# VHH binders against Malonyl-S-ACP:biotin-protein carboxyltransferase MADC (madC), part 24

Target 1, 317 residues: Malonyl-S-ACP:biotin-protein carboxyltransferase MADC (madC), of Malonomonas rubra (o06926)
Amino acid sequence: AKWTELQDKSFLEATARERAVGIVDEGTFTEFCGPFDKIYSPHLPLMGEAIEYDDGLVAGVGKIGKKPIFVISQEGRFIGGSIGEVSGAKMVKTIQLASDLYEEMVSEKPDLPEEMRPAVVISFETGGVRLHEANAGLLAHAEVMDQIQNCRGRVPIISLIGSRVGCFGGMGFVAAATDVIIMSQFGRLGLTGPEVIEQEMGKDEFDASDRALVYRTTGGKHKYIIGDCNYLAADSIRSFRETTTAVLQKPMEEIETFRRIGSMEKIKEQIELVKLSVSLKPKDSMDVWAHAGNENPESLINMTLDEFLAQAKRLKA
Key: E = the ipSAE of ESMFold2; O = the ipSAE of OpenDDE; V2 = 0.75 times the mean of E and O plus 0.25 times the DockQ between their complexes.

## First folded at step 8 (VHH; framework vhh_8dlx_2)

Design f2 (from r3S with F58W; at its last look DockQ between E and O 0.64; V2 from the best seeds 0.58)
Fold by OpenDDE, look of step 8:
Structure f2 (fold): chain B 317 residues (1-317), chain A 124 residues (1-124)
Amino acid sequence: as target 1 above (317 residues)
Amino acid sequence: EVQLVESGGGVVQPGRSLRLSCAASGFTFSSYYMHWVRQAPGKGLEWIGYIYHSGRTWYNPSLKSLVTISRDDSTNTLYLQMNSLRAEDTAIYYCAKSTPLYEALTKGRSFDYWGKGTLVTVSS
């Protein structure tokens, strides 16, 4: 599909590669270790799993204006977007390259204009660690987080969560460690996937087939209210790109204020919010919404995005 | 004018170690990735590895010999330490300067400057 056509495509329904190509300017995307490079996990064939030569992760670099954009895009259709050795390494390396580019640029031009500052954009679609490569996957999570921390104050990192699988497992922590999180109302973010919760706690405790419940607990609107995501975008590649572009126009110092973690102050704030949530003894997320000042929490569920953004109140510690 | 001058090559016995040097001038050495490449007689160019301006390194996994790349930005010198040398390691060794990183990433691995090379001969 042409780039222009791609802009109108649902972010939810798009492929990882479409998301990657579409988030940057037309004709600027260069993919790293693409399908033709035949870089895949050697463990997958042994386990009888299908092989994707990109290991279910698209990585590359493009531009938004003059800004180099390093893009990571997970493919949920490949083993649920689970992270293994190769895909993990791709993530780490891509973030490192962004950091390296920044250092190179600053060394040549210490007064680097903000508009030229490299950035990282990660489209998450994952259930976390690939079970077949559990140790490698876990290590990858840690390394990615380490790279994210290394980029602090230098290279902004933006999370995009609007894909079908959502962002779960250890990758929830990874997303939380980024500077800014952008979701759609169809995006889902959590540490434990709904199916896993049901498996461990039982269907009576949590019915993973109840889509309404799932979205009330992990969906974009809920995450927006409780402060786990910074921005909501419409379900289109264009909307995510526009939102990303707008965020990246901000100075690095301002972007850092959007973090959920990374400082003692932020940690304390998060702890207080958690305590508050627990003290409320909520029966449902709507109780939390009500506490946040939303007088008719039920009305928020089916509200249009624009209406929601106009009136929804966020939880405050 | 950009100059890269390799040194340290020679004839060595198998099992021995050798350290090559590359003296760089004419550009901001500390700002660029630097590479080692070799060409064995009758063979194509083989990429050995590179070192980032940060000091981080990457090595070709196909290498049979143990190699370590390092750099001294204060003296604009690139190093290649080779251990346990084998006959197969006989080659002309080149140091190369990477193109600016963004260009390198978008156009592929590219080098804008090369040294003249230094010959390493591993023979009993």
Scores: ipSAE 0.668, ipTM 0.854, lowest interface PAE 0.6, mean pLDDT 90
Fold by ESMFold2, look of step 8:
Structure f2 (fold): chain B 317 residues (1-317), chain A 124 residues (1-124)
Amino acid sequence: as target 1 above (317 residues)
Amino acid sequence: EVQLVESGGGVVQPGRSLRLSCAASGFTFSSYYMHWVRQAPGKGLEWIGYIYHSGRTWYNPSLKSLVTISRDDSTNTLYLQMNSLRAEDTAIYYCAKSTPLYEALTKGRSFDYWGKGTLVTVSS
């Protein structure tokens, strides 16, 4: 009863725990926190320090069908410093467990069926530049990125962006490193195409400073059109769950094609999108939408999700 | 048909080192992480650490500097190296097979099979 009600709940308004529980199948979510995990599971000793109520990072594992789903769900901005280091460690450990489970399963069955492959789902909710430095720190950010790299080609990682705060700062780069980004129209993502290229190539190879300002528009419709996100979902847990489920039914090789970084081919695609945008000298996002092939781009602003998806053209390299 | 047989226990003087072995059979040893656990006389179980199939190890913080866990997948053998032994290290030492990881995470059982143990007595 409670899980079914979550499905219709606004993703924007849902708590981190509601998002985590609602994304996986009913009755399958096991949260990694509280004293019970500490004393009953030696492979998760760090999880026993987590706050039980909806005031921090929620991590756990559930299922979609036969597929184990490791969920990381952020609840607004979290306290920086040592608390940020604890939350970062929790994120690192959860991704590591997904990779560990994959390795165990493949060791037992080298031809592991795709429907059994573990996956990670990260529901982001992180605030601005000051919070970025306070929450994650460069060491925690690097450790999360390392775990994402370890999952490439093996464990798909799906980003969900539709909560009230959005996804900004260093967690924008974490989202860019995942395989798939799903946003709602209310989702906000601070990451830009040029910044993705700079992250992959390094500042000496590509400097994102002063690239087209149109990339600074954060909304989900804009990010979908310019290719910063892969999918749009409606503002409900159901829609994010259904979109996530559909993505995860794809074989890993296909899921990898959605990633924005992690190979030279993907970086070439991002460079071409940036070149197209710069060469057109756009004044605002409407110019970019028009150049993507949308003859009347202003008409897209007020469309429903279904109308938008049926009509919107996306920028292509 | 899972079998775990510990060996290498016995009486040892304080300050000395000792290596315990655990011979495993009846499962794909290389696919699972393995644990060492001990029980001192009249005390509860104390987790020592585990080793994953990749060779990664995690240890009980109170024992970390005193023990090293290793594995040889070609002989299906788990090892516990103990250094600078103290009288309080007197215990029965068990090796244990991990429960499959998903079940361990969701059911709260870390071990599904145990050996009979090997007694280590640290005394002069």
Scores: ipSAE 0.459, ipTM 0.716, lowest interface PAE 1.3, mean pLDDT 78
ESMFold2 (binder alone), look of step 8: mean pLDDT 78; pTM 0.787

Design f3 (from r3S with T28R S31A; at its last look DockQ between E and O 0.53; V2 from the best seeds 0.57)
Fold by ESMFold2, look of step 8:
Structure f3 (fold): chain B 317 residues (1-317), chain A 124 residues (1-124)
Amino acid sequence: as target 1 above (317 residues)
Amino acid sequence: EVQLVESGGGVVQPGRSLRLSCAASGFRFSAYYMHWVRQAPGKGLEWIGYIYHSGRTFYNPSLKSLVTISRDDSTNTLYLQMNSLRAEDTAIYYCAKSTPLYEALTKGRSFDYWGKGTLVTVSS
């Protein structure tokens, strides 16, 4: 489809490539195809797993205005969006290239205009680490975290969470380490996958409500209220693109104030939010929403995005 | 005018080491990553590696244990240290200036300037 038609497409239903192409300016996306796409785990042949033709991760670079935008977009339809050594290496290299470009630009022009500062946008869609590459996948998560640390103060990294599979497992922690998290109301973010949540409940009669429980505790509205994401977007590529563009117009020092971890002050704030959540002893997200000052928290569930943003109160210490 | 001048080539016996240099002028040397490339007799160009302005290096995996690239921004000089030379290392060695990284990523990795090369002959 045409780029303008992509703008109205549901972010939830879009492919990884559609999300990547649609986030940057029309005609500017160059997808990386090259040597790191063909890196195979040395353990893969020993495990007997078939080599993937497509590793389920789209990486490339485009522009928003004058700003180079390095895009990483996960595709959950390949082995449920699990991440392995090849896709992890792709993420690491793409983030490294963004920092390399920043360093080149600053070396040439030390007072680089903010509108030319490179950025990274990661569209998450993953349930966790690939089983047949478990140790390599964990090392890839650590390497991605190292590259995120390397970009701090220099290259902003924006997380987009609104795809069908959500953002779970180690990638949930990776998303938390980025500078800004943008979610849709249908996006899901969590460190524990749905299978662990179901195991903790241990009830068959709760299976029909487990999806609703998952959305109430991992979904965008809840995450926004408790401060785990910075922005909500509507379920369209346009809305994610417009929100991303607005964030990236801010100077780097302002963008850094949105991080949830990566400084002592941010860590202390997160610890206090966790302590508050525990002290409430909530049995349901509705109790947490009520404590944040929402007088009828159940009414927030079905509000339109605009109504929700106008009325919802967020948890404060 | 951008100018790159390689030197340090010559005849060397197998097993020995050799250091090549590349004198750069006409551009802000410190702003660009630099390459070494070689061409053996009867063969195409073979990329050896590059070094970023930060000093970080990346090498062709088949040559990684044999070569070291360094730079001195104060003298605008690029270096290639080669160790344990063998007959198959006989080639013309070129230094090259990168294109800006964004252009390299979007239009393919390429050089925008290179030198005339220096011949290294590994022979007993």
Scores: ipSAE 0.426, ipTM 0.692, lowest interface PAE 1.4, mean pLDDT 76
Fold by OpenDDE, look of step 8:
Structure f3 (fold): chain B 317 residues (1-317), chain A 124 residues (1-124)
Amino acid sequence: as target 1 above (317 residues)
Amino acid sequence: EVQLVESGGGVVQPGRSLRLSCAASGFRFSAYYMHWVRQAPGKGLEWIGYIYHSGRTFYNPSLKSLVTISRDDSTNTLYLQMNSLRAEDTAIYYCAKSTPLYEALTKGRSFDYWGKGTLVTVSS
């Protein structure tokens, strides 16, 4: 599809590659180690031989304006977006390249304009570690988080969560470690997937087939209210791109204020919010919403995104 | 003017070690990836490895010889340490400057400047 056509495509329904291509400016995306790349590809020396194929993850670089955008896009249709050795390596290397580019740029020009600062955008669609590559997958998670940490104060990292699988497992931590999280109301973010919760706790405790319940616990609206995500976008590539663009126009120091973890202060804040939530002894997420100042929490569920953003109150510690 | 000058080549016996040097000038050496490439007689160019401006390295996995790339930014010098040399390692060895990274990633141009090379001959 043409880039312009991609803009109107549902983020939820889009492929990983469509998300990657559509999130940056038209005609600017260059994929690393794509499905058609050969051994002589100029990307291979930089990326390493270990990542010569897609492995359910699209990585590349484009631009938004003058800003280099390194894009990582997970494909949920490929083994649930689970992370293995190759896909993990692609994530790590892509973030490293962003860091390396930043260093190169500031070495040449120490007063690098903010508009030229490289950034990383990660479209998450994953259940976490690929089970048949469990050790490699776990290592990849750690390495990715290490790279994210390395980018602090230098390269902003934006999470996009609006895909069908959502962002679960260890990748929930990875997303939490990024600077900014953008979700749609159809996105889902959590550490433990609903099915796993049901398996461990029983259907009476948590019915994973109850879509309404799943979204009240992991969905974009809920995550927005409790502060686990920073922005909500509409379910389109355009909306995610526009939101990403707006965020990246902010200076790095401001972007860092959106982080949920990475400092003792942020951790303490999160702990307090968790304590608050627990102390409320909520029967449902709506109880938490009500506590946050939403007087009619049930009305938020079916509210349009615009209406929601206009009036929804966030939980405060 | 960008200049890269390799040195340290010569004739060595199999099993021996050799360290090559590349003196760089005319650009901000510390800002760029630096590469080693070699060309054996009658063969094409073979990429050996590179070193990041951070000091991180990556090597061609197809290399059977043990190599270590290092750099000294204070002297603008790139090094290639080769151990356990074999006859197959006989080649002209080049140091190369990386194209600016974004351009390298998008245009497929990895190197913008090369040295004249230094010949390494491994023979008994």
Scores: ipSAE 0.729, ipTM 0.869, lowest interface PAE 0.6, mean pLDDT 90
ESMFold2 (binder alone), look of step 8: mean pLDDT 79; pTM 0.789

Design f4 (from b3 with S54T S110D; at its last look DockQ between E and O 0.12; V2 from the best seeds 0.00; counts 0 for: pae O 7.0 > 2, placed apart)
Fold by OpenDDE, look of step 8:
Structure f4 (fold): chain B 317 residues (1-317), chain A 124 residues (1-124)
Amino acid sequence: as target 1 above (317 residues)
Amino acid sequence: EVQLVESGGGVVQPGRSLRLSCAASGFTFSSYYMHWVRQAPGKGLEWIGYIYHTGRTFYNPSLKSLVTISRDDSTNTLYLQMNSLRAEDTAIYYCAKGTPLYEALTKGRDFDYWGKGTLVTVSS
């Protein structure tokens, strides 16, 4: 599809590659280790599993204006977007390259204009660690987080969560470690997936088939209210791109204020929010919404995005 | 011709410190990332860390507390300071020149030149 047509495409329904190509300016995206390079998991074939030549992860570099954008985009259609050795390595390397470029740029021009500052954008669609490659996947998570931390104050990292699988498992931690999280109302973010919760705790505790419940607990609106998500975008590649662009126009110092973790102050704030949540003994997320100052929490569920953003109150410690 | 020559290796007792040097020539040293890697007997290559041309460093998390990388651009020398050495640190240590960023992006290469290495043996 043409880039212009791609802009109107649902972010939820788009492929990983479409998301990657569409998030940067037209004609600027260059893919690293693409399908033609045939870099795939050495483990999956041994287990008789299907492979993808890109190991279910698109990585590359493009531009938004003068800003180099290193893009990582997970493909949920490939083994649920789970991360293994190869896909993990791609993530690590891509973030590292952004860091390296920044250092190269500032060495040539110490007064690097903000508009030229490299950035990383990660479109998450994953259940976390690939079970077939558990150790490698776990290591990859750690390494990615190390790279993210290395980028602090230098290279902004933006999370995009609006895909079908959402962002779960260890990748929830990875997303949390980034500077800014942008979701759609159809995006989902969590640590433990609903199905896993049901499996471990029973259907009475959590019915994973209850989509309404799932979205009230992990969806974009909920995450926005509780402060786990910074921005909500409409369900289109255009909207995510526009939101990302707007965020990246901010100075790095301001972008860092959107972080959820990374300082003792942020940790303390999070702890207080958790304590508050526990003290409320909520039966449902709507109880938390009400506590945040939303007088009619039920009305938020079916509210349009614009209406929601105009009136929804965020939880405060 | 690009040359990297490691030195400073030898036999050391556990708990001791060692400083390795890498003399670089044949390229503009100050313009490149420089890496340290090692290979223990019977094991694969292990990345230790790198230092940017700006002086910023990044380390293997497993080794970060034990190593420090520095550089002197006036003498084209790369250094690896190792502290609290253990038997497990026995390896050939290599200095490696980082690839230009363009090549890293397009070819996926991190290193384009290597030294011959220097042997570090940690033994009681």
Scores: ipSAE 0.017, ipTM 0.418, lowest interface PAE 7.0, mean pLDDT 89
Fold by ESMFold2, look of step 8:
Structure f4 (fold): chain B 317 residues (1-317), chain A 124 residues (1-124)
Amino acid sequence: as target 1 above (317 residues)
Amino acid sequence: EVQLVESGGGVVQPGRSLRLSCAASGFTFSSYYMHWVRQAPGKGLEWIGYIYHTGRTFYNPSLKSLVTISRDDSTNTLYLQMNSLRAEDTAIYYCAKGTPLYEALTKGRDFDYWGKGTLVTVSS
């Protein structure tokens, strides 16, 4: 197995499969691969729809310790990471299987130890839906959001954003709905703040132009400072794996406190942070960083991860 | 010992409906996916669908409009309702217990126990 070599590999440069295999324990990843003829067979009734070709999405299950980890890893080298009918179905079904496993385990043992609780890890790399499959792609977004809602309080879902294409389009909303967002400084994450709140809560509080100015910077350091992501990892599979492992050792009730949406108190905090950012009418990210209390914000740009985390101040309402 | 006993088969006219039952014992019925599978004369096995304890079902797309799977966890009974039956629905129908899900996903054993089946003949 080349698993140990993967640990030092750049997360930015890694393929979807390398990211998926490297996040879970050595030797534990089983990829869901189920092309059938015209109908489903007894071998894969659990996967559902027949998949005749790789649609740019790696899905499977592995372990971190005793914890089953369902992995979804997007490949940006396949049609820019766009979501279509087949890849959408794989994503939805994988999350559904994680929920099903949790229910099976709790049915057998109502006091399931936290160390055995299944989790979902999504390694995003996408610009959105496919043009030629637009209706199917949009339906897939809605179905994924339904599965994320079904998992809340039961199966933690961790977003990883550090790949070349980033996480844009409707998948930005999907990432915001997960429990925890881990980014590298090279990760790019699009629409996550006020637009998600407006869509989820039905509130249109700010001028879209002002919001666009605040959120034009999509990079991990900026997203960390403004509170759009929970953790920064170094650009290696090892760092993402170690951060993911540390998050998943936390009790479910603690993991829930990291959600960007899905609790009244977190929503209030997000609204205040957004109001503050917009009131500044900033020209670029350094204006926001300075307001957060970083006396020499330009110096943060080239810091190592360790230096940045030791010195950077995050925006507070 | 796991036991699965199908019943309700027989001869039925085309266009009519039929309901099959599967009595289960020897395991915690409510904890597992349960499946229906059929085998037409001279053909291979054809998966019909499954049901989870929450009532969630998924069906072979070619049979979706024909069938409904349900379960009664209080009596450990699995059901298959078939409507608008055709001659090509003539088959032996089996119920099957799903393997524990993690094992099924990682080892490829989708079913660990099968019934002996019940014959359905669609003819006029």
Scores: ipSAE 0.546, ipTM 0.753, lowest interface PAE 1.1, mean pLDDT 78
ESMFold2 (binder alone), look of step 8: mean pLDDT 78; pTM 0.782

## First folded at step 9 (VHH; framework vhh_8dlx_2)

Design k1 (from b4 with T28R S31A; at its last look DockQ between E and O 0.64; V2 from the best seeds 0.62)
Fold by ESMFold2, look of step 9:
Structure k1 (fold): chain B 317 residues (1-317), chain A 124 residues (1-124)
Amino acid sequence: as target 1 above (317 residues)
Amino acid sequence: EVQLVESGGGVVQPGRSLRLSCAASGFRFSAYYMHWVRQAPGKGLEWIGNIYHSGRTFYNPSLKSLVTISRDDSTNTLYLQMNSLRAEDTAIYYCAKGTPLYEALTKGRSFDYWGKGTLVTVSS
């Protein structure tokens, strides 16, 4: 589809490549190691060792205005969106390149205008680590976390969650470590950083019955109310692009205040919100919404995005 | 005006080590990726490796254990350390300035300037 027609496409139904192309300005997306890159070239050493083509992860760079945007877009229809050795390496190296570009630009101009600051956008769509590559997938999570940490204060990293598979497993913690999380109401975010920490510490207490509760409370409206995501977007590439653009207009020091992890106080707040949410059954999610100050919580379910944002009260720890 | 001047070449015996230098001027050296490339007699260019702004290095896999690239941003100097030299390492060695990263990524041009080279002859 043409870029302008892509803007009206459902984010839920879009492919990873459609999401990546549509988030940045028309004609600016360059994909790294796409389906038409047929050979390793030692004369393209910026990627280091050759990154094989992998349908499971689209990576590249484009622009929003003057701002270079490094895009990582997961494809959930490829092996359930699982992360393996090749896709993990591509993700890590894409984030490294964003950091490298920032360092180049600041070295040339120490007072770099905010409008030129590079950013990373990650469109998550993953059920977790590839089962047959479990050890390689876990190492990839750690390496991605290292790169996110390396970018803090310098390169903003925006998470987009609105695709069919959602964002589950260890990638929930990865998303929580980014600076900003944008969801649609159809986006599904499993365990966040605090929830993953609690699950690791109390594994004997979180069995299959707790998984069903977590599944039913993973949606975007719920996550927005409990503070697990920062922004809601409508289910279109246009809405995610507009929300991303608005966030990236903010100075880096303001963007850092949106992080869910990075201070002990924020971690404690997130843990308390998770504990409240986990104690509830599916019908009890309305009670969490009511506790946040929403007198008719059921009425929020069918509201348009604009109506919801105007009326919904968010839970405070 | 970008200038890159390689030095340290010469005739060396097989098995010995050699350190090449590249003096850079006319651009902000600390801001850019730098590369080493060589050309053996009658052959095409062979990429040896690079060094990123952060100090990260990447090497041609066939040369990885034989070379080390370093940089000194205070003196605008790039270095190539070569060990266990063989006759097949006889070549003109060039240093090269990396293209600004965004253009390199979007236009596929990894370096934009290189020097005149320094000849290394490995001979008994």
Scores: ipSAE 0.583, ipTM 0.794, lowest interface PAE 0.9, mean pLDDT 79
Fold by OpenDDE, look of step 9:
Structure k1 (fold): chain B 317 residues (1-317), chain A 124 residues (1-124)
Amino acid sequence: as target 1 above (317 residues)
Amino acid sequence: EVQLVESGGGVVQPGRSLRLSCAASGFRFSAYYMHWVRQAPGKGLEWIGNIYHSGRTFYNPSLKSLVTISRDDSTNTLYLQMNSLRAEDTAIYYCAKGTPLYEALTKGRSFDYWGKGTLVTVSS
């Protein structure tokens, strides 16, 4: 599909590649390719290792304006988006390249304009570690998080969560470690998948087939209210791109304020919010919404995004 | 003007070690990653490895010889340490300046400047 047509495509329904190509400016995306025909070729692999081209993860670089955007996009259709050795390595190397580019730029020009600062954008669609590569997957998570930390204060990292699979498992931790989280109302973010929760708690306590319940507990609107999500975008590649662009216009110092963790103060704030939620002994997430100041929490469920953003109150510790 | 001058080549016996140097000038050396490549007689260009401005290194996994690339930004010098040399390591060794990273990533061109090379001959 043409890039312009791609902009109107549902983010939820798009492929990993479509998300990657669509999030940057038209004609700017270059996908990182591997393996190379000949590793000794004059076309040297900049990623340092032979990385398989696919493995359910698209990685590359493009631009939004003058800003280099390194894009990582997970494909939920490939083994549920589970992370293995190869896909994990691609994530790590891509983030490293962003860091390397930043260092190159500031070495040449120490007063690098913000508009030229490299960034990383990660579209999550994953259940976490690939079962048959559990050890490699676990290590990959750790390495990715290490690279994310290395980028702090230098290269902003933005999470996009609007895919069908959502962002679960260990990748929930990874997303939480990034600077900014952008979701759609159809995005889901959590540590434990609904099916696992049902298995542990029983169907009577938590029915994983209850879509409404699942979204009230892990969906974009809920995450927005409780402060786990910074921005909500409409379900389109265009909306995610526009929101990403707006965020990246901010200076790095301001972007860092959107982090959920990274300082003791932020951690304490998060802990307090969790305590508050627990103390309310909510029967449903709607009870928490009500406590946040939403007088008719049920009305928020089917509310349009624009109306929601205009009216919804966030939980405050 | 960008200049790269390799040195340290010569005739060595198998099993020996050799350290090559590359003196860089005419550009901000510390801002760029640098490469070593070689060309054996009658063969094509072979990539040996590179070193990023951060000091991180990558090597051609197909090479049997032990190699170590290092750099000294204070003297604008690139180094290639080669150990356990074999006859098949006979080649002209070139130092190459890395293309700006973004361009390299998007255009597939890794090098924009080359030295004249230094000949290494491994023979008994």
Scores: ipSAE 0.652, ipTM 0.870, lowest interface PAE 0.6, mean pLDDT 90
ESMFold2 (binder alone), look of step 9: mean pLDDT 79; pTM 0.796

